# Ledger of designs, part 33: VHH binders against o26223

Target 1, 191 residues: o26223
Amino acid sequence: MKLLWTSQHIKVTVHIDGKVSKMDVLEAIKTRRSIRKYQDREVPEELIDKILDAAMCGPSAVDERPWHFIVVRNREMLEKIPEVHPYGAMVKDAPVAIIVCCDSSLEKIPGFWVQDCSIASQNILLAAHSLGLGAVWTGVYPLEDRVEGIRRLFSIPEHVIPFSVIPLGYPAENPGTRDLFDPDRIHLEKW

## First folded at step 19 (VHH)

Design U4
Fold by OpenDDE, fold request of step 20:
Structure U4 (fold): chain B 191 residues (1-191), chain A 120 residues (1-120)
Amino acid sequence: as target 1 above (191 residues)
Amino acid sequence: EVQLVESGGGLVQPGGSLRLSCAASGFNFKRYDMAWYRQAPGKGRELVARITTGGTTNYADSVKGRFTISRDNAKNTLYLQMNSLRPEDTAVYYCARDAWESYVDSLDYWGQGTLVTVSS
């Protein structure tokens, strides 16, 4: 059953001059939504490069930047991802997916690589959104079956840990706006 | 603990109307998207309608123009106004806290459901 989204046209004001109007950071954060339906449209490599550039701009433990990225466009591989990643059903419909990984050999302080990869993953989502793409974070780590499934599928070495799978594409749905500010979650000076 | 309790189901004739309610507790209702699902006999559970914290609504094609999802944040209550009911709308209707932004799995919290029967 197809949900008819009342398209409140997020006016992605594509300025006429082909310049994607630069969404400011706060707008990107506040308006970003997970997108699991995509148009039958390819994502230009230039946009992927921008997204990956953004993914690499976050902080990391001791600034080691242990992240690696697998860019997947192969249809056969995209179709196989859901077989090992049940929450990744939408990946088969995406024109591209980014797999965020950690090279554990680069980790200097144990456990912080999860934060590093999370930062990278979130930056991917924000960058994608700012560029008019839809994306969704599908968690792999620490679910062993998913980790090993993705590892096997992409021949990822043992010292490299797949962390997330992020399908991307032009959005074919509009989840709508949210109001999530909760002052009850804010504590001043002490709990 | 998250609790969702549906009510308002019953027997109605084709063309009739029902209003379902869902009482929510155990979480900050105002800050969660909510949804209605239904499961007809012998069929899988399907999304009927969704409402965001920002008030955006979405509907299944089959119910568009007939059903209206709404929420009262002061009462922690979700509603589904169902008009022009059809026999094919017969199902158990479930209220759910929407987990749209989950990056792991959809842990949708569901109520026990309320039965809607549309029959002449």
Scores: ipSAE 0.742, ipTM 0.862, lowest interface PAE 0.6, mean pLDDT 91
Fold by ESMFold2, fold request of step 23:
Structure U4 (fold): chain B 191 residues (1-191), chain A 120 residues (1-120)
Amino acid sequence: as target 1 above (191 residues)
Amino acid sequence: EVQLVESGGGLVQPGGSLRLSCAASGFNFKRYDMAWYRQAPGKGRELVARITTGGTTNYADSVKGRFTISRDNAKNTLYLQMNSLRPEDTAVYYCARDAWESYVDSLDYWGQGTLVTVSS
């Protein structure tokens, strides 16, 4: 481990078992890709904690913060997810998955929880990417059969709504770079 | 409105070459990742190759080193150069828009396909 310290303005970088690099936020946003193949390598709890900390930093409607997260590492449970959530087929090969949920008892403005949980989900993807992990958002809500299947599988209460399943791990694939900027989508002053 | 029209298929002997083309219209071609898929008789469709808007290419192991995907954004055209063809490459080949970043099940836009037959 390496500590870098200055008494004037504090910038601490910790190096444990390798180099820690800082990724610019615009770089993270532009280079993040959906990753569906993972190395046979565990993801440390510390990284999951950092990712969920980032997930909870998002804005929410009237600061309602309706999100809850289920961290799934049990192999048998990960292997069962595709049985009720076919779009999550890659989950069986992931070392860990995060299920993003809405607790409707925390909802203050009906229906805005979808945006709230979308923000948390995207923050998970960006944080994972910045930490050298790959992840993919697999949509559960609003597909009712998938919502109910995930709810049953993880004993989720009826007032809690599973929103997304996000498998993650160290990436074993590279989908490549994209050039997506499209000036025709930009409208100045009016449509 | 999205239209993908494949051409260039045909009958070829083992070891031969073909170049497939896909004419694209109805969307901003240069802003979409593109792919070739194939479907052999009695089998499901499988990915052959993909190319991103940034120029990155990926290939199925079965064709790596023999096939080359490319695109010409000025002509709205996707290509597949197929060399060292084998009988197991016999299939209908489909041009598709790639939906790698979709977070839900998606119906990719597909062409009608072009038949490639590799036999003596």
Scores: ipSAE 0.663, ipTM 0.809, lowest interface PAE 1.0, mean pLDDT 89
Fold by OpenDDE, fold request of step 20:
Structure U4 (fold): chain B 191 residues (1-191), chain A 120 residues (1-120)
Amino acid sequence: as target 1 above (191 residues)
Amino acid sequence: EVQLVESGGGLVQPGGSLRLSCAASGFNFKRYDMAWYRQAPGKGRELVARITTGGTTNYADSVKGRFTISRDNAKNTLYLQMNSLRPEDTAVYYCARDAWESYVDSLDYWGQGTLVTVSS
């Protein structure tokens, strides 16, 4: 069912001078939505570089930054991802996907790598959105079948753990805005 | 426990109108996007309309201009106003708590559904 998302033009005010007006950080956070439908349009390498730069700017346990990123553009590989990752059905329709991984050999404090990769993944989503792209976080870890499926598909060594698959592309849907502020979740000084 | 209870279904003539309601409980209703789905006999379940916590609405092309999704957060109730009904709108209609922002398999919460029959 083609939900005709009336493209409320996220007025990415592409200023005429080719400068992608940078979205405000709070705006990016508040307006970001998961995108699972993409235009038949390639994502420039420059945008992927900016996204990956953002992915690497977050904090990590002891600042070890154990994350690795696999950038996938090969159509055959994109089409194979859903076979081992059921929640990644939309990956086959994306022009590019980023697989976020952890090198476990770099981990200094056990268990924090999940937080590290989560931070990286969220930064990818925010950066993508700020650049006028759509993305969605599809969880791989800790589901063993998905972890091993992605590992085999991309020949990921045993000490490296795939964490998430994030397809990206120009959005072909608009899920709209949300109001999620909940004052009942805020406690002052004590519970 | 999340509960969704649909009501308002029934038999209506072509060109008629119905208003469906969904009573929600067991979660903070105002902080979740909601949706209506329908399943016609012999067909798969399809999205009819969605409404976000911010009030943004989206519709299937087949119902656009005829159906209106709305919500009353004070009453924890989702609505679907259906106008200009057609025989092809005949289906069981389901209320759902939307899980759009799930990064893992979506467990959509659904009600039991309410039957809408459009027939002369």
Scores: ipSAE 0.740, ipTM 0.861, lowest interface PAE 0.6, mean pLDDT 91
Fold by OpenDDE, fold request of step 20:
Order: structure tokens, then sequence, then C-alpha cells
Structure U4 (fold): chain B 191 residues (1-191), chain A 120 residues (1-120)
């Protein structure tokens, strides 16, 4: 699988059903769907690295980039995540999950870390999709029980806040295409 | 407020057909994926069919080839055409606004349901 990163567009060549397909950033955005079923297939480390690279390329408040990422492949740990994260039931079936966290000690402007981690999380989803993987954003913050559950499970220090858990894998489902453009949500010059 | 009102249920003989309708209001219907669920007596609620805003349809294996989900965006209405009905299709059928792309616990919007009874 040849991955091409361009400065203008994320272009990825993916092998889908034996065919090489290229996906650009707009295609990734438009066609991405949450995937909660995965093939019994490992995700190469190279792809995870590319996803994490993408996760770190977004903007952040004052460009502080306060995000941290926990990559989880251990089967036992993946199976434990749903115990503290009910909406993360699919994590136990994924070959890998990324936990997006914020180091709050790096935050310079209060509250923007949520946006920072959101940007990183979305980039993970888009990159994964571009690479022929499926992923889903499972929210942790701001639900206290989930935050503390994930914190305890992964021994995350108090100044670091788990934000999201994103299981990843080769997709074993196809949610289909969407038409989401809504001109009623567009206002010109004023509301 | 989101409202979903199912209709079209009833008693039908095996091999018969029914068409369920769901009238949607309180949201931009055309921009949401929709689904049909059913709950048989003594069983859990299960997905029957889903239709995306792009027109993609998915079906439970048990109803493939027999049921057809469709939508009329102009009428804010979801449909389920059920053909070749079987006794095992007996259930309360629910219309739902799909929350597939929720990144947190899903808030499922359901109607009151409509009873479909397949019996000789």
Amino acid sequence: as target 1 above (191 residues)
Amino acid sequence: EVQLVESGGGLVQPGGSLRLSCAASGFNFKRYDMAWYRQAPGKGRELVARITTGGTTNYADSVKGRFTISRDNAKNTLYLQMNSLRPEDTAVYYCARDAWESYVDSLDYWGQGTLVTVSS
C-alpha cells in the first residue's frame, strides 16, 4: 500500500477489494462513516503512525498542541475499556484503539483543549478512513465516570484528561453514503 | 420536538403484505438517516432496516428480499414495504431517527410503534 501525503491534500492509495484506490481529503470527509464492526485483521503499525501524524497536524489554541495519544493493542485492555466506557462496546472487537488525551498543564487559554482534542480526534477519523480503515469516535470527556474509568485503567495522571477513545480496524460493515448538505444552515453576511 | 408516528400495522395471513408508514416531524427529515426496528413478544428490539440520507439501504438478514425500506422526503415519511410475511415477523414495529454518527450515547427517537400480527 503506497501512501502519498501531499501538502494540499491527503491522498492515500488504499487497497480495497484488490483494487488500488486513491482518496483525497474531500472524499474522505464526504464519505467517512463511523465503523463499529471490524475484520479479524491487524492494523499495520505504519498505518497507525500515519494516523497519529495526521492527528498532530491540526491547529490548536496558541498552537500549544496539548494532545497525547495512547495506542492500545493489548487484547485484555481493549476488552476492559467497555467496562468503564459503555458506549465503547465495539472497542473489544477492534484490533487497536487510540485514546486521545490532553495535558492540561500545557493549556494556555482555558477551555480550548476540548477543541484541540476534537480536531485531533476528527483527523484520526478522516485519516483512518483515507487509509481504508474504519473508526468511531466514542466520547469520554466530559462524562466524569468515563474520564475516571479510563484514567484508572490506563494510569493516566491527574493533569492529563482522557478525551476520546477511537477504535480502529478494517471495516466489516458499510453504513452507506449520506447527503448532508443543508442550505438552511447557511446564512449570508448575517443571520 | 421530534415526533415519529407509525401506522399501517394490522393482522395479515402468512404470505401477505403490509406497508408501514412513519410520519416524521420536528426535525429536518431529509438530513437524517432513518430506521425500522421491531420487537417481538418476549424478545428484544432488533433492527429491521435502515436507510441513509444518500439512499443506501441495509436490512436484517431475516427480512432481506422481503422487506423494502424507503422514504419520501417531500412528505417527511418513512415506509416499510413488507412482503411474504411470516409468523416470525409478528412484532411491534418502530420508526426511528438514526443516530449512527453520534460520538456519545445515542438518543434514539422512536414512535409509539405499530403492531403487525402474522397469523393464519
Scores: ipSAE 0.749, ipTM 0.865, lowest interface PAE 0.5, mean pLDDT 91
Fold by ESMFold2, look of step 19:
Structure U4 (fold): chain B 191 residues (1-191), chain A 120 residues (1-120)
Amino acid sequence: as target 1 above (191 residues)
Amino acid sequence: EVQLVESGGGLVQPGGSLRLSCAASGFNFKRYDMAWYRQAPGKGRELVARITTGGTTNYADSVKGRFTISRDNAKNTLYLQMNSLRPEDTAVYYCARDAWESYVDSLDYWGQGTLVTVSS
């Protein structure tokens, strides 16, 4: 039952259909950068679904999962965001943005929703990066003018708190690598 | 106290060269991305060049191939080598800590600037 090898058929055409290597999670964390310039290219809904699935995998205080997400693709809406969020100017150039929100009616431990939504926001950044996309977290909460502006613009009810706006798209820039490990920030056994 | 002190500006003929330096103190310089910005008369500040802690450099299109950013982490010093200078390069040049990864747009640390004038 030995296989016959030829350069025309078996040796040349045999594929190794083995497991495909993916980016190591530590490498993904270290290489993710804030991306503020995007290609003129649509981001498929399938990728947004994968990103939001990842966002919802984060831990939360007492498993409260207070997050809600608004997916914004409408050009007019994206172009209005800088009017209420002046440091989010790049959002107008993004093919899509995700607004991370807290539904306070889901909050079980007061005040931990900030950590919960931060975890979801970071997972969005990492998942986007792993899919070949670039993203940037633009802060909304706790800046009250930004919170109210985004709430008004997207008809967000008073019990729901917009936390962050995350524009994303295929990157049109490369900010480069960093070397941030600082042993002086590490304290063994005590301060 | 974070301090950034630029030097090396001056008057130079078109086609000439200058080397700007920025002495940094009051923070762990090697752990921060750094940048040069410039502000021409009647214009806003624009990025000229940046260098990450990992050694990656980026340049404005208008200076690519003519300017080189570098850093010496042992001396806490940032440099900008400016070659083939043009009148359009006339500006006040600022050393800055680069806040690329800020999500709140906190205050940047900037030097006082050094004037570069390119004219005959």
Scores: ipSAE 0.642, ipTM 0.796, lowest interface PAE 1.2, mean pLDDT 88
Fold by ESMFold2, fold request of step 20:
Structure U4 (fold): chain B 191 residues (1-191), chain A 120 residues (1-120)
Amino acid sequence: as target 1 above (191 residues)
Amino acid sequence: EVQLVESGGGLVQPGGSLRLSCAASGFNFKRYDMAWYRQAPGKGRELVARITTGGTTNYADSVKGRFTISRDNAKNTLYLQMNSLRPEDTAVYYCARDAWESYVDSLDYWGQGTLVTVSS
């Protein structure tokens, strides 16, 4: 055993169970990568709840909160997604996917729901990463063929718009470190 | 405008080596992940190797241990060192700006390609 907080004559160790580890927010943002290969391991409901809690913490236009989430675990449904969403091929191998939707009846001003659902989608990616999961945002809106395909597959009502499909699971790949800061994109005071 | 120009292809015997180069212009090369793809006759393009801006590399299983991707950010140049070449490595090799983090399409900018033929 490792020694913890002991004097030079007597060595006493204490087992501290239940410690919560937290990732720094800047570290999470910088190290999150799109993950498309997953371990054969279920994601506990408790983690999905935490991820969706984080998704709902995002700002929205006039606080409209237009988002709804469909949690998909059924193998038959996950395996059908690539038939209507080819660039979501990895979804068939994921233990779970989250479909981010806009309920247009909650929209308060036209067109800002896209920003709202983008914020929720990014929060899902960051929260999953902070919990040791990997995820990828696969775009649905504004591609009409994908929107209608996902709507049909999951019986999504006409006034609800599927925005993104986010498969997630314990990662089975490591895409690596990035260095993306580009000073040429920064303009001081004016363009 | 983004331009990627591959060079270094040619005819080589099995077991031989080639070094491919890709000259990049029209973008801030050092801030983009880069990749090599190849397309064999009658097949789709497949990923060969990728290298991130942070220096992480990934390889297709078929080339691991034989190919090495590298970059020279000062010269805006991507390289692929190909050793122990096999006939099944015969393909047109494409330099690409990697789109790993794209959420709407799987393709980014591609060069015109350079032909590698491995034949005895």
Scores: ipSAE 0.654, ipTM 0.804, lowest interface PAE 1.0, mean pLDDT 88

